VHH binders against Actin patches distal protein 1 (APD1). Designs and how they scored, part 8

Target 1, 316 residues: Actin patches distal protein 1 (APD1), of Saccharomyces cerevisiae (p38281)
Amino acid sequence: MAFLNIFKQKRGDEASQLSAKGREEISQSIKICKSDDAANEHSCSGDCKTEIEEGEQAFAKLKIEHETPLLNSSKTPKIHFVVPTSQIDWQHDACLEDPKSVQYKISQWCDKNSAKFSNVGTGKTLNCAVSSLPKDIMDIDVMRGTKNNVLILPYFIWLNDLRSDDVEATLDGLVPDLLDENISREKLLETRPNVAVARERAFVFICSHTTRDKRCGITAPYLKKVFDSKLQEHGLYRDNSDYRAEGVKIAFVNHVGGHKFAANVQIYLRNPNTLIWLGRVTPTIVPSIVEHLIVPEEPTLPFPEKVRCIKKYQSW

## First folded at step 20 (VHH)

Design x4 (from x2 with G105N)
Fold by OpenDDE, last read:
Structure x4 (fold): chain B 316 residues (1-316), chain A 126 residues (1-126)
Amino acid sequence: as target 1 above (316 residues)
Amino acid sequence: EVQLVESGGGLVQPGGSLRLSCAASGFTFSNYAMGWFRQAPGQEREFVALISWTGEVTDYSDSAKGRFTISRDNAKNTVYLQMNSLKPEDTGVYFCAADMYYYWNDYENSDEYDYWGQGTQVTVSS
């Protein structure tokens, strides 16, 4: 009973941080759930409940900042390159650890070309992240970091077998095409043999960068457990060996800014093509996120006060 | 040890110019966006300018736009702030700061920066 009261109080405080204008802004990208609906859909199976409880106990020991409003505290990407590493933690520099790596080259390219594309496409930034997505451990070049498959969001495509030395030439051609609204997905796939469709319904990235912030390292595994459990209830869970379409992939990601707003969760929905970036995510609210945002054909957003940024992209 | 050392501050008349420098050591300079902040007496620290890793992206506060220019030399591990047409309102301690994840975060927020210098005093007075 005491935990529920503390949660309600904290929620009340956070809810007060979202202005009417902010709510309207969010509503332009996604329908917001009714407050009562969001609160009532916390049901999960037996294991899920235990996982939530354990997570909440861990979260209670952490100092999380609750005073700063979250909305617009982060930037929506034009393109988000996600590089598989099979790791759950990284060095402080994450993508910049190895100058010969694919993630390094992509990051540098993004920085060098950000100005060029500032007025093109939807979103604000070009950026790269490393993730716990599986890398090909049988490929020596992948293990060396000089080759990798790269997930490109929000376009839900894979760029396969990208080599570090080819990053510049490849992205010089690919990125303009991606940002050109006149180029269809089909055409892109036809003209680029190394591009494939990501068949997932959604990607969920949880910041787990422990080296930068211990809170992320502590919170991320607990959240993932609850996500996984809830997704399993709906047949949407996918492990690394499950290649069935229309699943949801939960992965860890490096630091994404706003460490004081742990836990950070980035949700990419394929349809509608939408990014929902949440801060201060707790185990208790994860079931509601899955039930309202991920499972339905028409997503609705619970807990709008937790939104750091949101963007609806063009569906293709 | 990580160090950011600002220099170039001083007393200048309104309409004058100063060039601030920040020398970085103890970390991979080219992996960080660099920012300048300032703090006037009795005021909060405020964002002035940012420059990305390669220098291709720059941004300025509204007050700095058109007057200030941020630049960097990665070979020298140094970031600069050229300040022209200085005003009394520009008076304060100027800080250099490093932010690796400027593309994700609100780089106008001082909390997002990893490393900070000790600051250099800029005084604009007749």
Scores: ipSAE 0.663, ipTM 0.850, lowest interface PAE 1.0, mean pLDDT 92
Fold by OpenDDE, look of step 20:
Structure x4 (fold): chain B 316 residues (1-316), chain A 126 residues (1-126)
Amino acid sequence: as target 1 above (316 residues)
Amino acid sequence: EVQLVESGGGLVQPGGSLRLSCAASGFTFSNYAMGWFRQAPGQEREFVALISWTGEVTDYSDSAKGRFTISRDNAKNTVYLQMNSLKPEDTGVYFCAADMYYYWNDYENSDEYDYWGQGTQVTVSS
C-alpha cells in the first residue's frame, strides 16, 4: 500500500508545474484529457503490466530532474528529417560523425538554411536525426551512409534513395515546395518520383542515445516494449515486414536535448498533423498515451504537464 | 582533454568595447554550436549569445541584441564576442560554452551545454 503513495506524490508535483496559461497553450493544439480520464490506468494485458513494473523499477534508480517546468523546454521543428540507421545507439556526434553521410549533409544543409526559412511555414527549426528505422542493408551505398531513405516530418513523406552528394540540390528544391502552402501534396508527389507517402498514422520516437546519456539508453527499451505491447492490442503495431497502412512505428532516435528530462518521446500524429514532445515519460503512462492520443480518431492528450513542446501543423 | 579558454576580458568605461575570444581544444569544434554566458556577482548565469556550427545561425539575449556580435572561426577553433556600447550592467564573468544539439535545445538554458570555459572577467566602470 505504501509504494502506490510515493508514485502519486511525484505525479502531483509535476501537475502543479503546468500553469493555466500553459494548459491553454497546449489546448490550442490538442484537446487535453479530463483529469479523471487520465487516471484511469488503462490496464495493459498481463504481459504489459509486468513490463511496466520492471520498467518502473529501472526508472526509479535513475536520477531524473522533476523540478524544472517542461513546457517550451524544446523547440518545435519546421521540418524534421529522420534518417534510418538500423541502430539503437550512436557515437556522441551522431549525425555529424561521418561527413560523407546523408545525415551529415542534411544537418549541414539545415544549419545553412535555417535563417532563410525562419519566417516560412509552421515551426521554428530544421532538424536532422538518426533513428533505429530500418535501412536497406542490401544496398552498399546505404551501408556506406552515402545513400539513404529519409523520413520527412511532419509531412509524412519519404524521400527515397537520397545520395549525400545530391542532398543540397534536392533539398534546395524540395524544402521550399514543402513550405509553400500553395503546393498540394498531390502536386508534390507528381513532380517528384522519389517522394512517397508514409503509410503510418503516427511515428513515435524515443531517445535512446546511450553514448550521450545513459538515462536515455536505459529508459528507451522499456518504453518501447510497453508501446509495442499496447499497439499490438489495438492492431496498430507494425514490424519491418508489415506494410499494412495506418500503423504506428516506434523508433529510437539520437539525443534530442533535455537529457535531464528522460525519457524523451516525440509523437507525430498524421491526423491531426501534430507533434507532441513529452519529457519524463515513464512506462506507467505509456498505455494512456496510446489509448488517448494515438488510438482515437480524435486524440486527447493525457499528462499535459509532461509536454516539452507541442505543435499543430497544417493538414497535409 | 576538452578545453575552452576565454580571453579578452578587462576593465572598460561605459560606452566602450571589448572583444572576447574563446579557444577550443580537445573536441571537434565544427560540430558544436558555441555560446556565451555571463554571470554577475550574486546573480545566476545568463545567456548572452549563440552561434551555430556553421555560423549561419546567431541569436542574442535581449540585453545583448544590437550591441554584441558573436562570430566564429572554425579553422582556428575559436569563437568571438564583440561587445560594443558596454554598460555597467554588462559587468560579470563571461563564459564560453559548447552545445552540439542547439537546434533541439533551449540553448538559453545553460544545462544544455556540454563544455564550459573558466570564464573571463569583464568590468564596465566609470
Scores: ipSAE 0.525, ipTM 0.795, lowest interface PAE 1.4, mean pLDDT 90
Fold by ESMFold2, last read:
Structure x4 (fold): chain B 316 residues (1-316), chain A 126 residues (1-126)
Amino acid sequence: as target 1 above (316 residues)
Amino acid sequence: EVQLVESGGGLVQPGGSLRLSCAASGFTFSNYAMGWFRQAPGQEREFVALISWTGEVTDYSDSAKGRFTISRDNAKNTVYLQMNSLKPEDTGVYFCAADMYYYWNDYENSDEYDYWGQGTQVTVSS
């Protein structure tokens, strides 16, 4: 059909930007889809087709950079701390707005300690982000920003009830243990009552930081609608009040670099434990991403040319 | 109003030294990584050095390593570039720039920076 033909034509042109070496590099982390399988996954029932059409109209009005190759345009985290804020946009300085906040203290710790861990673990950097994940609005210290639960990826754990004054001492102990291949997940959980497993099979983070760049703010809600619809078809959708295991959580995050490559989508798969960061994601390709990359126990990557970075982490 | 103002450029003989300064105002300087870039006539702007917002991370281009030192003073909202053993190839306009998300992005790419100075000329010739 015409929609599929247009998709193939665009994918083919962008695909030529990915070198054979780049494709081989990606294949070391994830199996790349057969070309015909990716094309067959564009169906989206009912109102979802309308959501894709509305999103594509909004995307068409934006100036998105399409000529620069995406691979290695961003760094892979060694650890990614994700702080809930219940917000979809933030001030320009995001994590660094309030020096007394949990996210500020984590960011400060990451910067001060990044060289210490340069030779251990998988990935390059220690990162902190804020997100639309829900915070406990009934807790005054949470509302003041001095206490929170913090998601820690790629380890798929929550560090609960973390106070900003405790960040340095807590991370000084926790992070070396997380990066130590000789310390099992089981032992770490047994000795740290504030650490709990995140039971989602995947997290999908969509950059929505309008204050930094309106392209992210415009594109993110349209992508989320299509993700939500496809995940509901598989029984994997989890809204903020739904903590059933093995689902997928979609959240918005602050700026992650490369707004000109909007939309930016970071996907963390628990098993195999893999980060796939995609740029230039459009509503049209979301169904194929869900069907090939997120739903199967053996994921395949349908759009290797859209990878900004990818990392397969050691299993816990 | 955001401002980055470079100073300390000038004419110097090969083998000499210069110290560039970049004074910042209009934003929270201590939240930003700071970079130095340079641009020779007829060429694209190229990365020279980066220092993280706490000062704990520094990085340099291959041509700058071992000769240049980036530093910062957050109390004075100022970043510095000490340039030693200068060569004619170091000639160009030097710009300071501010980037909040250096740990996510390719900070050698000038497109990643939020704020820029107007530059200071460095000329290395005999």
Scores: ipSAE 0.564, ipTM 0.828, lowest interface PAE 2.0, mean pLDDT 87
Fold by OpenDDE, last read:
Structure x4 (fold): chain B 316 residues (1-316), chain A 126 residues (1-126)
Amino acid sequence: as target 1 above (316 residues)
Amino acid sequence: EVQLVESGGGLVQPGGSLRLSCAASGFTFSNYAMGWFRQAPGQEREFVALISWTGEVTDYSDSAKGRFTISRDNAKNTVYLQMNSLKPEDTGVYFCAADMYYYWNDYENSDEYDYWGQGTQVTVSS
């Protein structure tokens, strides 16, 4: 009973931070779930309840900041490059650690070209992240970091076998095409043999960068467990060996800013093409997120007070 | 040990100019965006300017736009703030700060920065 009360109080405090204007802004990108519906869909089957309880116990030991409003505390990406590393933690410098790596080259390219594309496309930033998505461990160049596949969101495409020395030339051509609303996905695929469609229904990225902040390292695994369990109930769970389409990939990512808002969760929906970036995510609310935002054909957003940023992109 | 050391502050008349410098050590300078903040007496610390790690991206507060210029020299591990057309309201302690993940962050929020200098006093007065 005491835990529920503390949760309600914290939720009340967070809810008060979202203004009517903020709600309206969010509603332009996605339908907001009714509060009662969001609160009632916290159930999960099997070990999920236990996972939530264990997670909440761990979370209770952490100092999470609750006073600062979350909305617009992060930037919506124009393009988010996600590099597989098969790791759940990284060095402090993450993408900038190894100048010979694909992620380094992409990051440099993003920075150099940010101004050029500032007024093109939907979103604000060109960014690169490393993730726990599986890398090809049988490829020595991949293991050296000089080659990798790159997930490109929100476009839901893979750029395959990208080499560090080819990053600039490749992205100089690809990014303008991606940002051109007149170029269809089909056309893009036809003209670029190294580009493939990501068949996932959604990608969920949880910041787990322990080296940067221990709170992320502690919270991320607990959240992932609950996500996985809930997704399994709906047949949407995918492990690294499951290549079935229309699943959901849950992966860890490096620091995304706002450690004080742990846990940070980025949700990319393929249809509608939408990014929902949440802060202060707790195990308790994960089932509702899955049930309302991920599972339905028409997504609705629970807990709008947890939104750091949101963007609906062009469908293609 | 990580250090950011600001210099170049002082007393200047309205309409005058100052150039602040911030010398960095103890971390990979070229991997960080650098920012300038200022704090007036009795006021909260506020964002002034940011420059990305390559120097290709710059941004300014509304009050700084058109008057201030942020730049950096990675070979010298130094970030600069050229301040022109100074006004009395520009008076305060100016801080240098480092942020690796500026592209994700609200870099106008001081909490997003990893390292801070001790600050240098800027006083604009007739």
Scores: ipSAE 0.522, ipTM 0.797, lowest interface PAE 1.3, mean pLDDT 91

Design x4 (from x2 with G105N)
Fold by ESMFold2, fold request of step 21:
Structure x4 (fold): chain B 316 residues (1-316), chain A 126 residues (1-126)
Amino acid sequence: as target 1 above (316 residues)
Amino acid sequence: EVQLVESGGGLVQPGGSLRLSCAASGFTFSNYAMGWFRQAPGQEREFVALISWTGEVTDYSDSAKGRFTISRDNAKNTVYLQMNSLKPEDTGVYFCAADMYYYWNDYENSDEYDYWGQGTQVTVSS
């Protein structure tokens, strides 16, 4: 049997970098698209087509590393705290810039408690990031950075009205409950009035941290335009003021490592509960990602060679 | 201006010990995980050890585990590598490096680090 089509030898040396073992590893978390499906990129007409062309021109000017295999170049979080800032760029130290901030306290808690949870739950690490998700500009404590609502993935919940002085006590209680298989989603929500469900079917985070790396700042807006356009075609686009259920939120996030593998895109699917972190994402492949990975109830992965890490979490 | 300056290298007999230091300036040292790498002639840089910004997390290469200890003093902006039971295979230039994102990335990959020292030579021979 012909394992490799001779035309594909010319298309992608990157695709050949994914070993059979690596492909098997990915398949434990998600069904990989058949070769024909993966090659069928879905474009959109009009503005979306122009957005892809403009984005590809901008990407062509960038020095992006294409020889290193991507799989396992990043780690899957056990818990990923995402802090709204209404910003698309941050100082170099991002979460750690202001020691009084919610994100600093969460980051500190994560580092101090990483060993305590090393053998519990699914995933490897406790992570904090800042994002372009909106914050309440009418609340002075939020504007000072000492209060916020915090998105907690992969659990698809919001921890609301979290004050920086309360982070340690709150997470000391909440995180063990999140990681305890014997505590159901319903019980956790019932007993914690500041915890609410996130009704989105997916969150898509695009690294935009220009202060850390200009490639992220240049690529992220072009990718977001194409994602937005494709999601609008499906009625799934949700801007910052749109809280309708079952949509998709696209947000920018601070540097997550691997800027030479730009663009970096972290995709959290609610059901089946899965993180897919892709590197070397280009505007051209975004439509296929949306059509195969985000829109269907049963997602499939069109570009397994672009996976930096992937994790299907326990049933939620 | 960011600087990492290693010291403490030298010539030592097999089985001996050395303590490397790396003094940092020009950035908020306490926000960074710190790593040590080494490079033998004709070889690629090789991960040796990592310590997280709070010091709670440490990790070592297989060859360093049990013989080397990484530590840090945030008040002095300094990271250390205590090297015991040295072998000829440990010979090389030792570099310290700083990385904020060890929890996301492959910190054994030298490409993930923001800042590097110039290195200090360690030679283990009879």
Scores: ipSAE 0.594, ipTM 0.834, lowest interface PAE 1.8, mean pLDDT 87
Fold by ESMFold2, fold request of step 21:
Structure x4 (fold): chain B 316 residues (1-316), chain A 126 residues (1-126)
Amino acid sequence: as target 1 above (316 residues)
Amino acid sequence: EVQLVESGGGLVQPGGSLRLSCAASGFTFSNYAMGWFRQAPGQEREFVALISWTGEVTDYSDSAKGRFTISRDNAKNTVYLQMNSLKPEDTGVYFCAADMYYYWNDYENSDEYDYWGQGTQVTVSS
């Protein structure tokens, strides 16, 4: 009995996996919460308590890897293109399924141009993902996959009415301007009528790609329910038809690596402009994530041991 | 059924050359970045080279840079490693591997790869 209890206690103590050096590294991008007790003592109203309990029951049945330290298990993007699909799951190859699609052309452009920008900007890689964000089902070219609006992070902008045949020319012009410290946000918007601000204060992406790994498909909906409920308590919840400024958008995203570390959650904060990618997120910790990381104008990080990567981007 | 089959290994004198091939089947080869790793007895697999799915990006370990060239032929579903100026320390089993998400992960870490070949022996000695 005592051996079994010791085994459960040791396996459940993920905080010990983060070295002092790793903790110092994270602190360069975000202030870490001073007390784990404060980080764990949040609750929510209404159905949120029930949603947490139901989610924890579903999570308990899954085999999630807990031995590998998470820090630096992923790269930070320099630019992250997020393509709406109105879907919560995709074929195995996701962005690369249809060579005529906007997301395929963006992925191809990213690969072709990654070396060109290796020494410019903050972050390491040029990335494309597909997401559950809504697409315009009233537009025939959008339904064919050859036209879309594309969210561009960490810049918090939309590139609207992008046609797959125009991707190369458009990004060849836009991306250097985004990475040019001498071109202001205002100038970019003034000279590019198809670029608009994303007015959300944050985006939260939860990996849901069931076709790649069922753990993501099982965990993502439970996390979204708890995020949605907690954000509603703060008046920050924004569904797909709600365009009010300063809210938080929760969306599902395709596979980003590390399914064994489910659930994977990528959080983009607009101000301070920061990416926090968390692994092994459970329903129980979501209220604390919302209360400390998302709601305050000066965010603090409650679970530094769950960071896969983190990046504070320069002002723009 | 996914298969990666390496060939072209053998015994070669120091300073010599070998060209390794890796034939792929059972997946969409053109959607994957391909890597080469090597393993000497009693050691962990060591990154050698990577080529992106379009072929536009290549990277090499410090020991391979300037001597080895990775290339691919998507029409033949094959990745190659041209190894020149071979040294005894290049001896080992060479594996090819496939990774769809090289831009998110640390592609020098062998744990990040989805598919692996069975390996081909390269021996560099007299």
Scores: ipSAE 0.609, ipTM 0.846, lowest interface PAE 1.7, mean pLDDT 87
Fold by OpenDDE, fold request of step 21:
Structure x4 (fold): chain B 316 residues (1-316), chain A 126 residues (1-126)
Amino acid sequence: as target 1 above (316 residues)
Amino acid sequence: EVQLVESGGGLVQPGGSLRLSCAASGFTFSNYAMGWFRQAPGQEREFVALISWTGEVTDYSDSAKGRFTISRDNAKNTVYLQMNSLKPEDTGVYFCAADMYYYWNDYENSDEYDYWGQGTQVTVSS
């Protein structure tokens, strides 16, 4: 009983950090849940409850900053390139570790071209991240990092078999097309045989970059367990070998800024095409996130005070 | 050991110019965006400027815009801040800082930076 009260108090304090203006801003991108609906403990059945409890115990040992308002503490991407590595932790430099790697080349390209596209499209930044998404371990070039498939969000497409040496030429052509609202997904697919649709309903990325911050390394696995359990209840869980459409992929990512706001969770919804970036995510709130934000056809956002940034993109 | 060493500070008259330098060592300089912050007496540290790891992206505080120019030389592991049209309000300790993940985080927030220099004093006075 005492633990529940402490959590309620902490939640109350955090909720007070979101201003009316902030709520309005969020509401422009997504409908906010009623407070009562969010609190309704969509109680995880059986194993999920245990997972939450175990996670909360682990979280209780961590020092997480709760004083700083979260809203606009991060940047919404215009394009988010996600590179599979099959890893859950990375070197401190993550994408910049190997200059010959696809992720390095993409990162460099993003940096060099950010100004060029600053006024084009929706969002602010061009970013690259590495993830625990599976890489092709049977391809030697992939293992060397000089070739990889790249997930491109929020467009929900895969760029397949991208080579490091071709990154510049490829993205010089692809990115302008992606950012052109007059170019449909179908047209992109037709004109680019190496582009495929990501059929997932949503992607959830949890920062797990332990080398940079142990808190992320500790929190990420616990959150993933709860996400997985809850998604399984709805038939939306997908492991790395499950290629069925309309599932939700949970993956770990490198540092995304704001370790002090651990855990960081980025949620990309396909429909509506929306990014919800959350900080200070705890195991207890994960079921509500799944039930209100991910599962419904019309998503609603629980715990708006957890939002670091949010963006609704053009649906296509 | 990671080090950032600022230099170029000093006393200058209003309307004058200074060029600050920050020499980096002990880490891969080209993998970090570099920022300048300043702290006036009795005030909080504030963002002044940022430059990305390739130098293609720059940003400035409102007070610095049009007067300050941030640049870098990766071959020399050095970031610079050219300050023109200096004002008394620009007086403070200027800090160099490194941020690897500037594209994700709020790089105007000092907490996001990985490494910091000890600072160099800039005084603008008649």
Scores: ipSAE 0.649, ipTM 0.844, lowest interface PAE 1.0, mean pLDDT 92
Fold by OpenDDE, last read:
Structure x4 (fold): chain B 316 residues (1-316), chain A 126 residues (1-126)
Amino acid sequence: as target 1 above (316 residues)
Amino acid sequence: EVQLVESGGGLVQPGGSLRLSCAASGFTFSNYAMGWFRQAPGQEREFVALISWTGEVTDYSDSAKGRFTISRDNAKNTVYLQMNSLKPEDTGVYFCAADMYYYWNDYENSDEYDYWGQGTQVTVSS
């Protein structure tokens, strides 16, 4: 009973931080759940409840900042390049550790070309992240970091077998096409044999960069467990060996800014093509996120006070 | 040991110019975006300018736009702030700061920066 009261109070405080104007802004990108619907703890059954309890115990030991409003505390990406590493933690400079790596070359390209594309497409930034997505361990060049597959969001495509030496030339051609609203996905796929469609319904990225902040390292695994459990209930869970379409992939990512707002969760929905970036995510609210935002054909957003940034992209 | 050392501050008349420098050591300078902040007496620290690790991206506060120019020399591990047309309102301690993940975070927020200098005093007075 005491635990529930503390959560209610903290929630009340956070809810008060979101202004009417902020709610309106969010509503332009996604429908907000009714307060009663969001609070209805869609009861996680069985192991899920235990996972939530254990997670909350761990979270209670952490110092999380609750005073600063979250809305617009992060930037929406124009393009988000996600590089598989099969790791859950990285060095402090995650993408820049190895100058010969694909992630290094992509990050450099993004910085170099940020101004060029500033007024093109939807979103603000060109970003590269490393993730716990599986890399091809049977490929020596991948293991050396000089080759990799790259997930490109919000376009839900894979760029396969990208070599470090070819990053500049490849992206010089691909990125303008992606940002051109006159170029269809079909045309892109026809003209680029190394590009494939990501068949996932959604991607969920949780910051786990422990080397940067221990709070992320502690919170991320607990959240993932609850996500996985809830997704399994709906048949949407996918492990690394499950290639069935229309699943949800949960992965860890490097630092995304705002560690003081741990846990950070980025949710990419394929349809509608939308990014929802949440801060201060707790195990208790994860079931509601899955039930309202991920599972339905028409997603609705629970806990709008948790939004750091949100963007609906053009259907592609 | 990580160090950021600001220099170039001083007393100038309104309409004058100063060039601030910040020398970095103890970390891979080229992996960080660099920012300038300032703090006037009794005021909160405020964002002035940012430059990305390659120098291709720059941004300024509204008060700095058109008057200040941020630049960097990665070979010298140094970031600069050229300040022209200085006003009394520009008076304060100017801080250099390093931010690796400027492309994700709100780089106008001082909390996002990893490393800070001790600051250099800029005084604009007749």
Scores: ipSAE 0.452, ipTM 0.769, lowest interface PAE 1.5, mean pLDDT 91

